# VH-VL binders against Putative transcriptional regulatory protein rrnAC0199, part 21

Target 1, 159 residues: Putative transcriptional regulatory protein rrnAC0199, of Haloarcula marismortui (q5v5e2)
Amino acid sequence: MDERIDPDELLAAVGFDADESVLTRRQAEVLALREHDIRQSDIGELLGTSRANISSIERNARENVEKARQTVAFANTLTAPVCVDIEAGTDIYDIPPTVYAACDEAGVEVNYGSSNLLQLIDDAVDGAIQQDTVQVPLRIDVTNDGVVHVRGQSAERTE
Below, E stands for the ipSAE of ESMFold2; O stands for the ipSAE of OpenDDE; V2 stands for 0.75 times the mean of E and O plus 0.25 times the DockQ between their complexes.

## First folded at step 13 (VH-VL; framework fv_lutikizumab)

Design q1 (from p1 with light chain Y92W; at its last look DockQ between E and O 0.46; V2 from the best seeds 0.00; counts 0 for: pae E 2.5 > 2)
Fold by OpenDDE, look of step 13:
Structure q1 (fold): chain C 159 residues (1-159), chain A 121 residues (1-121), chain B 107 residues (1-107)
Amino acid sequence: as target 1 above (159 residues)
Amino acid sequence: EVQLVESGGGVVQPGRSLRLSCSASGFTFSRYAMSWVRQAPGKGLEWVAYISGKGSFTYYPDSVKGRFTISRDNSKNTLFLQMDSLRPEDTGVYFCARFYTSGRYSYFDYWGQGTPVTVSS
Amino acid sequence: DIQMTQSPSSLSASVGDRVTITCRASQSIRSWLTWYQQTPGKAPKLLIYAASSLESGVPSRFSGSGSGTDYTFTISSLQPEDIATYYCQQYWLFPYTFGQGTKLQIT
């Protein structure tokens, strides 16, 4: 094992602050070492623990990162400047222009091409698109950073 | 290894129909959108059709809209292009291509060898 | 439709030369641009995606740059095996459209 690898130095180099992170220091150390292509077994040896433990730490670390990402995404959705309602029966070809127009009006740069936008819709809501037609009412939100969020709307919501 | 193999090309008269197939292997077919792209003899590339991974939606350029139909059988890892009302200008090599998504971007990362289609009287 | 104007249509250069091809979109395509290489009788090969990302296995002499409407493809040092036609393609909006191609030859 390369004795030159110091987890503390790695974390310092990237500005890790445990008080400002959802990761524990140990989790951050493991991820930092993994980013440098260090094997879990070698990390275990370096940190004086088992490979299995390192594996667990890495998994938990990655889960925390994902949770944090999802939380931020959710928060951004709450403040999304663009909200587009799509009715059932809408031709899917009309969706991208509608979303893009709304984004332009809001001064938001959307980061999805037409195919990607439709794919996102199809992935987000099962059965949302069939034969080039929207099957269920949809809400499309676009955040300030251009991320698109799609959700189904229940027909019963009388606005 | 990702492989795409087109078949079904041939010589047909104007107004006739032809069905092309693309056999896919080496990847989870249903997770990827697919397209057909054609190339007339000595000419450039022209996108012909798009189909989503699940087959839920399709796109066509005006040049083939109403005449061509892209479809897929995900259980057989096969992409199809039904070409009806063929015209001489439809002559060319037809490629199937995988539409790969990396981050926010998508692109055709793998192409078949192509199958030739000739429409002539 | 988004028109892709590729320039030049043909180019001759010597081995070792720097080669530059440009592609201009009729509207912003926001880096949704791909560069392909096609040799005679073969399928197109992906070289660059997302305007500047090099596809895995592609030699580092190939590069792409640009944003908005203007994009550039570069071969830093032309090799004999680079004789081909090169195409740009936008993926921002349907219909997907290609540049007319650049036929590259070695002098």
Scores: ipSAE 0.777, ipTM 0.896, lowest interface PAE 0.7, mean pLDDT 93
Fold by ESMFold2, look of step 13:
Structure q1 (fold): chain C 159 residues (1-159), chain A 121 residues (1-121), chain B 107 residues (1-107)
Amino acid sequence: as target 1 above (159 residues)
Amino acid sequence: EVQLVESGGGVVQPGRSLRLSCSASGFTFSRYAMSWVRQAPGKGLEWVAYISGKGSFTYYPDSVKGRFTISRDNSKNTLFLQMDSLRPEDTGVYFCARFYTSGRYSYFDYWGQGTPVTVSS
Amino acid sequence: DIQMTQSPSSLSASVGDRVTITCRASQSIRSWLTWYQQTPGKAPKLLIYAASSLESGVPSRFSGSGSGTDYTFTISSLQPEDIATYYCQQYWLFPYTFGQGTKLQIT
């Protein structure tokens, strides 16, 4: 009877287009309503489904958002001006000087201190560091604005 | 309130070992890198050991490398420094310090009161 | 290792004076430098990070500047409670090294 928030109006206001989004329209509706502090049970009543189904939709929507962030990060690293390959067996404390030297050659200012760069590697690739040495080959990319991305080499045979 | 309390200091003969402990409270211990910093009598500060929050990597300057071992027990919120093959130049006050790292910023934002270590015959 | 050299080793000044302490690195540290204050009998306290940024709660009379290898720490108007030893520390590369310290006395 008293419809305070209409998901169609919320999505129209921000110009949501499902054809241009990784989110389905239902996923976008749920996220928009959650950003307005509407409980999942109330969303279920609005959309004609269970709270449990709303919970699943929200989880999947947030996973899609995270995948989209990762996809954009990947695409940006394909054009990164600094790319450094690190072999397994490398002393981890040689990595920051190597990255900084490569950034200096490319005229790129890096946004990470030496300890934070090592922490990024430790967080980005599980098991990458043991006893101060790199355990798997790594690729480190630095974008023009100094953002660092770290990935392990794939399990497929690559250098 | 962040608190760091060192213990285990004392007087030992050269060549012997000593183990320092640092009890941490008031913060999520496992999320912070930790260090030991020492100060010889009447002298300046010297960084002597670093350990990451998860304990996955450590660093030592050449002055103590191979003789000192930093470790942590995150379930007990405790940091350790095992000091082997002690030398008279290792004499000083040993501080436990929390290390903040974010982007370019890295610094010791909280310190313990220190525990004295004397290495002499 | 990166060597940090502080000057002077000690300094005496009067209340209200401007005090300047310098710290020189053996190679560029790109402003990745902190200043600590250590009052007698106590642990060091962070004053300035990133060469020029004041830590929360630090009085505005404290300041830092510099780049590359040369850094300065200034107290614009010295107060009695500023009696301490002051240390710089670089965090560009491991090991993170400190300067030798500057003992500040008021007279």
Scores: ipSAE 0.409, ipTM 0.681, lowest interface PAE 2.5, mean pLDDT 87
ESMFold2 (binder alone), look of step 13: mean pLDDT 91; pTM 0.899

Design q2 (from p1 with heavy chain S102G G103L; at its last look DockQ between E and O 0.54; V2 from the best seeds 0.00; counts 0 for: pae E 2.7 > 2)
Fold by OpenDDE, look of step 13:
Structure q2 (fold): chain C 159 residues (1-159), chain A 121 residues (1-121), chain B 107 residues (1-107)
Amino acid sequence: as target 1 above (159 residues)
Amino acid sequence: EVQLVESGGGVVQPGRSLRLSCSASGFTFSRYAMSWVRQAPGKGLEWVAYISGKGSFTYYPDSVKGRFTISRDNSKNTLFLQMDSLRPEDTGVYFCARFYTGLRYSYFDYWGQGTPVTVSS
Amino acid sequence: DIQMTQSPSSLSASVGDRVTITCRASQSIRSWLTWYQQTPGKAPKLLIYAASSLESGVPSRFSGSGSGTDYTFTISSLQPEDIATYYCQQYYLFPYTFGQGTKLQIT
């Protein structure tokens, strides 16, 4: 094992702060070492623990990162500057232009191509698109960072 | 290994119909959008039709809209192109292409060898 | 429709030369651009996607760059096997459109 690998130095180099991170220091160490292509077995040896433990730590670390990502995504959705309602019966050809226009108006850059946007809709809401037509009312939100979120709208607007 | 094999090409008279097929293997067919791209003799590439993985939506350029129909049978890993009201301008090699749809990028990553279509009097 | 203007239409270069092809979109395509290589009688082959991402298995001498409306395809050192027609294609909006192609020959 290259005695030159110091997890503390790695973390310092990337500005890791345990007080400001959802990751524990150990989790951050493991991820930093993995990013440098260090094997779990070697990390275990370096840190004086088993490969299995390192594997567990890495998994948990990655899960925490994903949870954090999802949380941020959710928060961004709450403040999405673009909200587009798509009615049932809408031609799918009209969806991308509508979304893009709304994004332009809001000054948001959306990084979805037409096919990608439609695929996202189709994946997000089962049966949302059939035969080039929207089957159910949809809400399309675009966050400030250009991420598109799609949800079905239940017709029951309880006025 | 991903394979796409086109068939159904041939010589037809103007106004006639032709049905092309593309047999796909080596990947989960239903997870990928598919397209037809054609190439007239000595000319460039022209996108002809798009179909989503589930077949829920399709796209056509104006040049073939109303005449061509793209469809798929995911149970048979087969893509189709029904070509009606064929014109001499439709002459060319027709390629089946797999379309990868990512969140931030898309591309045609695999292509068949193509099937020739000739529309002539 | 987004028009893709590819230049030059034809190019002749020597082995080892740096080759550059440009593609200009009529509007911003936000890096939704692909470069293909096609040899005579063969299907197109994916080389570059997302404007600058090299497809797996493609030699590192191939590269792409650009943003907005202007994109560049580069072969750092031309090889004999690179004789082909190259196409750019935008995937930002339907209809998907190709550049007219660049026929590359070796002098």
Scores: ipSAE 0.695, ipTM 0.853, lowest interface PAE 0.8, mean pLDDT 93
Fold by ESMFold2, look of step 13:
Structure q2 (fold): chain C 159 residues (1-159), chain A 121 residues (1-121), chain B 107 residues (1-107)
Amino acid sequence: as target 1 above (159 residues)
Amino acid sequence: EVQLVESGGGVVQPGRSLRLSCSASGFTFSRYAMSWVRQAPGKGLEWVAYISGKGSFTYYPDSVKGRFTISRDNSKNTLFLQMDSLRPEDTGVYFCARFYTGLRYSYFDYWGQGTPVTVSS
Amino acid sequence: DIQMTQSPSSLSASVGDRVTITCRASQSIRSWLTWYQQTPGKAPKLLIYAASSLESGVPSRFSGSGSGTDYTFTISSLQPEDIATYYCQQYYLFPYTFGQGTKLQIT
């Protein structure tokens, strides 16, 4: 709600470049202003458009961010020498041995200890761990240099 | 300055319960996993309970699983160990310990002074 | 569970001696091993993590090395304040097991 907020300054501070982003400049402006808790109606006044148009721009911007995230995850899956699928209902303490065994088979040296792996899961997928049990299907990927990525996945993505 | 202070130890008969407390200060308590480690008289160290920073998961070795329960109250910066069905072999000094988790290394970086527990007839 | 076998169980040495303690894991722990010092009547203190990294404020006479299953802890020149029991601990897989300890005394 601060008319002093300058979207050009916000985008410059984070180094936004529309030519290198899936977001248009207008989409980035809207997301940046929303991050500062500016209401859609106030963004409309600031940018010279309606609240309804801001709502549409924000929805499309967030969809683009999610698609980009999925594209990166897809690329990582294609190039990761180790991919481990974890079913919902799995005891979390079975996960580190499973990952390490898969890494050993592939000749990959993992960069993470067992508590680090569990913490990565707990951080990466909100609500993934409850009472020592995996709540949603997970994919764990390990790159050639031993970096671990964790993401949740729907049952339909298992094949 | 990180400080961990245990309390609640004592002498108790077999089959009874005790609840240990550990008051934490000098750090953001909820960001750190915590543990209890015990030491029987004249013996080595034994890890007996682990809880993640958010409390989302816990771990117990077989020697205490089903009898001990670790918990935390992050609003009061306090760690607990509920010890049920105590046995003489549970006798020892119980340490509260902070667990540091880094990218490729984890360890107990701060320990309390310990609280003695004696289980005898 | 990963068994940690520490040797010797006790050791007597003179001030100025080089002291070496070994810790063997029942399987590879990928250098995720910690050494603790426990002086009589006190809580353990962290000395070394990641097998070879010295904790801040720990004297340089302490060192660690090793990989895979075999690890060593060395005091290059024993001092009177080093009288303690020393423990290794693996933090590779739960449960995080300790070695049996090495009690170090001055002759």
Scores: ipSAE 0.389, ipTM 0.679, lowest interface PAE 2.7, mean pLDDT 87
ESMFold2 (binder alone), look of step 13: mean pLDDT 91; pTM 0.897

Design q3 (from p1 with heavy chain S106N; at its last look DockQ between E and O 0.20; V2 from the best seeds 0.00; counts 0 for: pae E 2.6 > 2, placed apart)
Fold by OpenDDE, look of step 13:
Structure q3 (fold): chain C 159 residues (1-159), chain A 121 residues (1-121), chain B 107 residues (1-107)
Amino acid sequence: as target 1 above (159 residues)
Amino acid sequence: EVQLVESGGGVVQPGRSLRLSCSASGFTFSRYAMSWVRQAPGKGLEWVAYISGKGSFTYYPDSVKGRFTISRDNSKNTLFLQMDSLRPEDTGVYFCARFYTSGRYNYFDYWGQGTPVTVSS
Amino acid sequence: DIQMTQSPSSLSASVGDRVTITCRASQSIRSWLTWYQQTPGKAPKLLIYAASSLESGVPSRFSGSGSGTDYTFTISSLQPEDIATYYCQQYYLFPYTFGQGTKLQIT
């Protein structure tokens, strides 16, 4: 008896509650099945839909998870174990090693590659990076879950 | 529909320069990082250059660092690759590729048809 | 640099066969892996991203799996149109690096 993986059982096993999740039940089902190394095509067959649809659902699900993580991370920024100050004039390629070192010291795993980290900086603070150089002072926070937050530091130390 | 069209390839002598262009359409160009990837004849793919969406930072492998310059004009939806001090080893098809970013996920989702570059004496 | 070791370098199989290609990274790339298909004279085509996610429009016979350093690309039932060279690529760290490619032929 090819014990057909039952998505409902999978969700029950992990304690999924649609009312408490940012994911729809369908999204949760897809992600649960994917974690069990079920192919999108097989999931499509199992759920009576196309592989393309499953792909879309998975993408959306992962996006929702990411949004949720960012929200939580923002909340956790206040208690971020890693805080790195980057001075203006810093070579951007020195930033990832600095952040990674700080994370290692704090026992935090960063979920960003170097490119993503730099992109995040560039996206978070307009004009922060020009010609591979930091233009304004930056604060980089890394939460316990490895989410990176970047902000500009306004020089207004009101003496 | 996303389209990437490379141009500027040709035959040049060693030590000469060549400028490649990639015309982008079908998407907001400035929101995407771009790259050049080349392929020597009968060989595999080699990443050559990276530029962020805003053009704020660039990255190169050691094989082309100091010789190649990636740039972009977001107002014209155009990516460039300035290749200086060309070597025979630089011979190949050069592709421009869009780097998609969604959360943690980044990948080259669209590629141009490529433009051939031949460096020979 | 992260080295990507792809195996085999070449493969011949029959229509309908299951085909498996492996890619090993010199260090963990945390599923930041893509698989591309390239037919002769054409640009690479994205098939799989994030190690196991199929790009839209890609046939369901293609799949990817793996984590850490070890990844697998699979064609469940080889079709004539699948004749191509396949590449894995990591985008975890600069420089981005590709596997050496697997040339797939049909017997």
Scores: ipSAE 0.307, ipTM 0.693, lowest interface PAE 1.9, mean pLDDT 91
Fold by ESMFold2, look of step 13:
Parts: sequence; C-alpha cells; structure tokens
Structure q3 (fold): chain C 159 residues (1-159), chain A 121 residues (1-121), chain B 107 residues (1-107)
Amino acid sequence: as target 1 above (159 residues)
Amino acid sequence: EVQLVESGGGVVQPGRSLRLSCSASGFTFSRYAMSWVRQAPGKGLEWVAYISGKGSFTYYPDSVKGRFTISRDNSKNTLFLQMDSLRPEDTGVYFCARFYTSGRYNYFDYWGQGTPVTVSS
Amino acid sequence: DIQMTQSPSSLSASVGDRVTITCRASQSIRSWLTWYQQTPGKAPKLLIYAASSLESGVPSRFSGSGSGTDYTFTISSLQPEDIATYYCQQYYLFPYTFGQGTKLQIT
C-alpha cells in the first residue's frame, strides 16, 4: 500500500479554495490523492468511505474539471486571434512550428517554447500523444496575450 | 532535495551495448521531462535524448537516432539510456538531467554527477 | 537543426576585467536561450535563462543580452571563482543544441 498522504497539505500546496472552484472540497481531495498515484481503495480507507464511493466522487470531479476546461476554452476562443486545428495522426514535432507560424501571421507573440507546447498537449488531454503522434483531434487557441489553450475535440463528432 | 545518480558506465568495445541508469529522488519524477547529455573528453556538451514526464514522447538528435533509446520507469523513479552499436565517438561522460519547462522558463535545472563511458578496442 | 556558434573557444583575462562571450544561432530563436557554467569536474550550472534573466542566487556581475540570432554573456568584473567553461543552449526547437563552449582562464 501507498504511504499515508495528508490531503489537507496537498490542497494547501496548490492553493485550493472551494469558494473559487467548481469542485467540492471532497472532490479536490480525491483528485489530489489520485495525482499521487494512490489507489481508490486506499483513498477510501484514508477518507473513511468505500472504494465505490471514491470512484463515483472521482468520476464526478473529473467531469466538473472537464466542463470547466471547456468553458474556459470557449471564453478564450471568443477573444483568441489564433486558432489552430490539429488532426489526429499528426507528428507532434510539427505542432510547434505550425503554432508559431499562425501566431506570426496574426502578429501574436507566444510565450511558450516547443517543449512547453507539447507538455501542455500531453497534460490537457489524456492519451493525446502516443508514439510521437496525436491520437485525437485538437484545437489550440492563442490569445492576444500569448496564452495557449489546448482542448480535445469531441470523439462523438470526430467521425 | 533533488538528487540524480547515474550508473552503468564503463569501458566497452565498438559495436557493443551499454545501459545507463539514473535514480531520481526528492521530486515527483513523473511530472518532469528528463534528458541525457554527454560530454566527450575535452569537448563541449551534447544533448543526446529527451523523454516527456509520462514517457509519451521522445526525441533524439541524428547523431544517436536509431542507436540510443531513452526510457523511464515512473514506478521506480528511474531513467534509462540503452546505447546500442556504440562507436568510439560516443566516448564521454553521460549526465542525467531534469528539464524544467513552464511557460517561458525552460532549462536543465538539476544534473547528476555523470557516468563515464569509454568505447575503444 | 539550429546550430549554435559560440565564440571565442577560449580566453584569458585578469581579475576585475570585463569578459564577453558571444553565441550566434543559425536562425532566430526568439531569445529562448540559456547560459550554463561548468567548473572542471562538475556538472553544468544554470546562470541565465530567456537570454537575459538571472537565475536566483547567481551573482549580479553575470548578465546576458541579445535577440534574434545574436546573444552575449557578460561578466562585469571577473572573479577568481568564475574560472569555468561557459555554454549557451537554445530551447526554441528540438533538438536543443549547445554552443561549443568557452573556456575561461585567469592570466
């Protein structure tokens, strides 16, 4: 079993504030513990509940996070001068030059290096990168301030 | 405290293989990209392999592409470099390095002590 | 690949001298360049990132400047502990290439 982890310390380290989040505190606790590779059954023991309840909390927490990401992406798209669509199957090392070229055409200064862009993709969409290729269609938006947002496109509409 | 400790270097004949290891501690290993950087005797630094935090992607310069393979075991906090078809020009000290990348901040912030590799008859 | 040409390959200077090292990229790297210091027998140490930003704890006598393809690293008043080899590295596009290094000695 994993070592005992204090969820209050984890949430404090990331500055969690339930009043400013779409997540409940319990949802944030579960997500934070999962980021430290703690199994759901061990989280249940730590938090005094069943693995099944932890599974439900985690699912709902991840749905809330994804909806929040989509809301932010939408708001950013309304103001973003640069929008780049990336097809599934794209070689990931073609993505940074493509983004930089689109930003140059729009007169937008991007503040992300090539490894940052790839890391952002890898973090923003689970399973987006495998064997140096993009596995799902992506949208990359760059705001006037050079902030980059990455989102996956709906699998239901990827046909 | 972040620590990186390389091992597995040695003296080998051309055409043979070596596997280098780097043990990491003091940080969440899976959150950081890692690299191997080598330095031939009396020469400068050469980047030779890169792997993302999750291991989702890797990169190699042409000088080693197809001969070297970087990999990681995030459950054991260990980085590897498999070096096949070794040549005399691969001789040097091999450093394990952590790559920090956040926005415009991009650099190797922690390095191991290096492990020597000599390829000669 | 982006080639980084660093010059000079070696130099000697006296304590108190102003020392300047240059690094030229084969194409624009948009100021995404790092300077490292390597003392003999040691691993490299980060000094400057983003061409001109000084890393925390690094003495203020070190500085960097430049844009586009041409970058400089300066030690305003050389100290005995600054004997080392200095490297630039670009982190704009893979592969992340280093300059050849500049070995700095005290006369």
Scores: ipSAE 0.421, ipTM 0.695, lowest interface PAE 2.6, mean pLDDT 87
ESMFold2 (binder alone), look of step 13: mean pLDDT 91; pTM 0.895

Design q4 (from p1 with heavy chain R104Y, light chain A50K; at its last look DockQ between E and O 0.44; V2 from the best seeds 0.00; counts 0 for: pae E 2.3 > 2)
Fold by ESMFold2, look of step 13:
Order: structure tokens, then C-alpha cells, then sequence
Structure q4 (fold): chain C 159 residues (1-159), chain A 121 residues (1-121), chain B 107 residues (1-107)
């Protein structure tokens, strides 16, 4: 697996272009190899550098990706046709039907299955899910293209 | 190479308990939701438990809810299924399965070989 | 829970035949539907996801269609290696349920 993967071929297969990305080519190489479950030490061996350096490159790459996501989320929030507020204490399994119903009302096709929606919540807001219940108020926005964004309302509360 | 290896199956009497294990390798275990799927002899597939990558939430169909408990130890790359109050209808092969989800993709992409469980007196 | 009903439960066909299997959901699943192939003694293999998208490496003779509650899976020209049990599975809402399966045999 490791050492058998050519990062140049991997990036070419996905059409990576450093001139059109917030990621440097090295950052993209590291992220792509990590997505194929290659250990940082093996990436260092493959790319001719230390594991510690790979760890630093990965951290910076993920920070850049996160900033890009936040920028897109901000822009999409300004124009999102569907906004769903979820109260703390809500049973998490009620969330996907609620989102789908709101999208149906607005004529928006959502691009996420129910497990994706719950995973997005779990990833987007630290500690948002415990014992199958929502721990903080949430805002879920769905764009015209069906892309879902989740944020906690402890910082950006809806009335 | 993604590999899932189940163990812990066996023959038990009704009302007893059994604990299944699944050892995972070849991928970052904590990034993936995991499930147990069973198949009774000569019958179809039944999804019986789900656990998120971080273990923050789980789900069970009514057929096993309250009797089965899925858990994971992400430091040891191991998935578990604790099966209590076993019934003869729980007999079957139990598969450990990785649930892949990314945009439009949602399916079981890697499966173990299965471990047999027989519940009979 | 969303129940998935496959039809037929079993069928026999000849090499070269067009085979159609249907899967009906108890409520709309909005095309969040996957088709699996399981050969005897093996774990299931993904063929089609999102009702109609063919998984990489799957022969083009396999196809899927449908929306709402009614979905179909088609083998355009049956081959000997297609002997298996085929399952639909919805992944719209928990619990993710399977159809009861369709056992395909060659006459």
C-alpha cells in the first residue's frame, strides 16, 4: 500500500492544480496519501523527509482546508434557501426527517443521506451529540445545490 | 489493504450472552462508522448495529434493541458486539462491516468473513 | 422502519436473458438505494449506489433505475457468473434495511 502509491499519479487522477488551490502541492500530496490510510512515517519515507515534518505539513494543510470550508460556508449562509434550527435536547434521529421536510418545502434536493447528516453534526460541533441527543442548539443550512452546513448556535444564535 | 477479522462466535443456549470482536487494519479506524450485519442460515441480510467513527452515537433495529450493544476501542482498532438474552432467531453469520460515506456514497464497502453464532438448546 | 420488498424472491433464467428485479419501499426513499450481489459463501459486493450509479469495475450489463418507492435492477444479458442472491438496501433513514433478497439461478 505505502511505498506502492505514486503521489504524482494520485494527484493527477483527481485533477489537482496547485495554481487553483489553497493547498500547496506538498500539502495536497500529504492529504491524498493520508486519505489512502498511509501512515505519516511511511509518507516521510516516500517523500524523503521526517515524520515530524509530515505531521506539520498535514496540520497546516488541514487548517487551510478548514479555512476554505468556513469561507464557503459563510458565502452559502448569506444565500441559503433552507435554514433549520434544532433545539438542544432533540433526538438526533429526528433531525434527518426534519431537514428533508424543510428541503421538500423549498424544492431543494439534499445531497446527504441520514448518516451523513448526523456525521456532519458530530464533526462540525464538538460535543454536539451525546446519548443520542443534541447537546447545543444547532443551525443547519442547505444551499440550492443541496450542500449542507452545520453550526452551533452558542456563537451564532438564531432568535 | 483493508482487513476486518471477526471472532468470538460459537454455540450458546437461549438466554445466554456472547461477545463478538472485529479487528480492523489497513485504514484509519476512527474515521469510519462501523456496523454488524447478520445473515440467518439460508436467509437474507439484516443490519443489527451501527456506531459512528468517534463512538458518539449508535443505532439498533427493534429486533435487537435493548439486547445488543455495539462498541469500539479506537486505540486498539477493535469493534465489539455484546449480545445478551440470545434467542434462537439470533442464529446466523455475523459480519463486521465498514460504512463508507462521502457525498452521494453510502454503503458497506468492506466486510469481514463473518463469524457463526448458533443459539440452540 | 422502512420495509423493502423485493420481487421475485427467486428466479431462473438462461444465459443471455434480460433479468429484472424490483424493490419496493414502504415509503419514499428518494433514490438512496444500493444494490448488492452475494455469491454463496461470500460477503456481499456493491454493484449500484444511489439507485442508478454503477460502482467502479462493475460490468455495464448491470443497471438500476427508479425513484420514490419503486426501483428496478436489470441485467441486460445474463452471464454464468451472475448466479447469486441480489439485495436492495435503503440508506435514507435509520434503520438501514435490506430487501429479503432475490436468488438468481441459471436454467
Amino acid sequence: as target 1 above (159 residues)
Amino acid sequence: EVQLVESGGGVVQPGRSLRLSCSASGFTFSRYAMSWVRQAPGKGLEWVAYISGKGSFTYYPDSVKGRFTISRDNSKNTLFLQMDSLRPEDTGVYFCARFYTSGYYSYFDYWGQGTPVTVSS
Amino acid sequence: DIQMTQSPSSLSASVGDRVTITCRASQSIRSWLTWYQQTPGKAPKLLIYKASSLESGVPSRFSGSGSGTDYTFTISSLQPEDIATYYCQQYYLFPYTFGQGTKLQIT
Scores: ipSAE 0.461, ipTM 0.717, lowest interface PAE 2.3, mean pLDDT 87
Fold by OpenDDE, look of step 13:
Structure q4 (fold): chain C 159 residues (1-159), chain A 121 residues (1-121), chain B 107 residues (1-107)
Amino acid sequence: as target 1 above (159 residues)
Amino acid sequence: EVQLVESGGGVVQPGRSLRLSCSASGFTFSRYAMSWVRQAPGKGLEWVAYISGKGSFTYYPDSVKGRFTISRDNSKNTLFLQMDSLRPEDTGVYFCARFYTSGYYSYFDYWGQGTPVTVSS
Amino acid sequence: DIQMTQSPSSLSASVGDRVTITCRASQSIRSWLTWYQQTPGKAPKLLIYKASSLESGVPSRFSGSGSGTDYTFTISSLQPEDIATYYCQQYYLFPYTFGQGTKLQIT
C-alpha cells in the first residue's frame, strides 16, 4: 500500500483550523501537499480534480496568505513603537544609526542591515535618495517585530 | 546562470588611473546592489565600494574615498570602478560581487573571478 | 568601523574531523554575518548568510551559529575539498568589514 499522503493527516499534524484561518480547507490541503513537494498533477489525481484547478487553488491560497500578511503588517504599523522622521537633505548614512538608536530605545530589534534599510527607503519612495542624500521628507516606522515601513511625508501637513 | 566577469585590470604607475568593468548576466542587474571587493596579494578581503541597484547611493571606505568611483550602466548590465590616484597599496585582485536581497536577508551571493591590478613604479 | 576578529588564523585538521572557526565583532552585528570559502586563485564562495542560513547548494556539513558579537562556523566532517581560506564578514553597518581569514589545511 503506497502510504499515500493523507491531506487530512497533514492538516491535523500542523493544527489547521478552518474556522481560524483565512484559507479554506481545500486551499490548506493543496498548500500542505505542495510543501511536501507533491506536484500539482499528482494533487489533482489525489483529490479527484484537474491540475488546472489545483493550480488555481494554490494561487488563490497564496494570495490569501499574502493578503493576510499584508493586513497584519498594516495593523502592526499602526502600533509601531518606533517612528523616525527624516528631513530632506539628510545624509543617508545617518539614517541607519538614527533608526537603530530609536529601536534600541524602544526595545525593538530591527531586522534590516544598513544597506537593506537604505534600499528599502529607495524602493518605497521613488526619488527619495539621490547622490547619497534624502530628497524628500520621510517617515520611518518600525513595528514590534522589527519590520521597517517607509513613507514620504507630504509638505502640506501644516501643524 | 548568474555570471560576473571583471575586466580592465593591468599594471599602472602610481598616480595613474584605471577603469575596471564588470559584466553581469543571468539576472536582472538593476534589482541588485553591487560591490567591489579587493584582495592584496596573500592578504584578506577588503570591501572597496558599494552601489545600490538604481545607483541612487554609493559608499566607500576611507581607504579609497575620494579616489575611487563606483558606477553602473543598468542598460548594459555593467558595473564600473574608476580608480584615480592609484597607490601601491591598491595592488590586488578586484572582484565584483552581487548583493542579494530577499526579505530580511541580504548577502553577497555571487562573485566574479576577479581582475588583477598592479600599481608599481 | 566594526572590527571582525577571526580565529584561528590557521588550522590543520584531519579528514572527518569537526572544524570550528570563530568570529568576534567589536560590537553587536545582529546576525548580519556571512561566511565565505575561498580556494587559491578563485573568487570567494558564499556558504552561510545571516549567521546561520546555509546557501543553496552548499553541503550540509557546513553550518553557522551565533548572535550579538560572537559567531561560529563549523564543518561537521572535514572533507579534502574543504581546503581553503574562510572569511567572516559583517554587513550590519557600513563599512562592511571582513575577518582576517582562517587558512584551513588537511593533515
Scores: ipSAE 0.437, ipTM 0.759, lowest interface PAE 1.3, mean pLDDT 91
ESMFold2 (binder alone), look of step 13: mean pLDDT 90; pTM 0.881

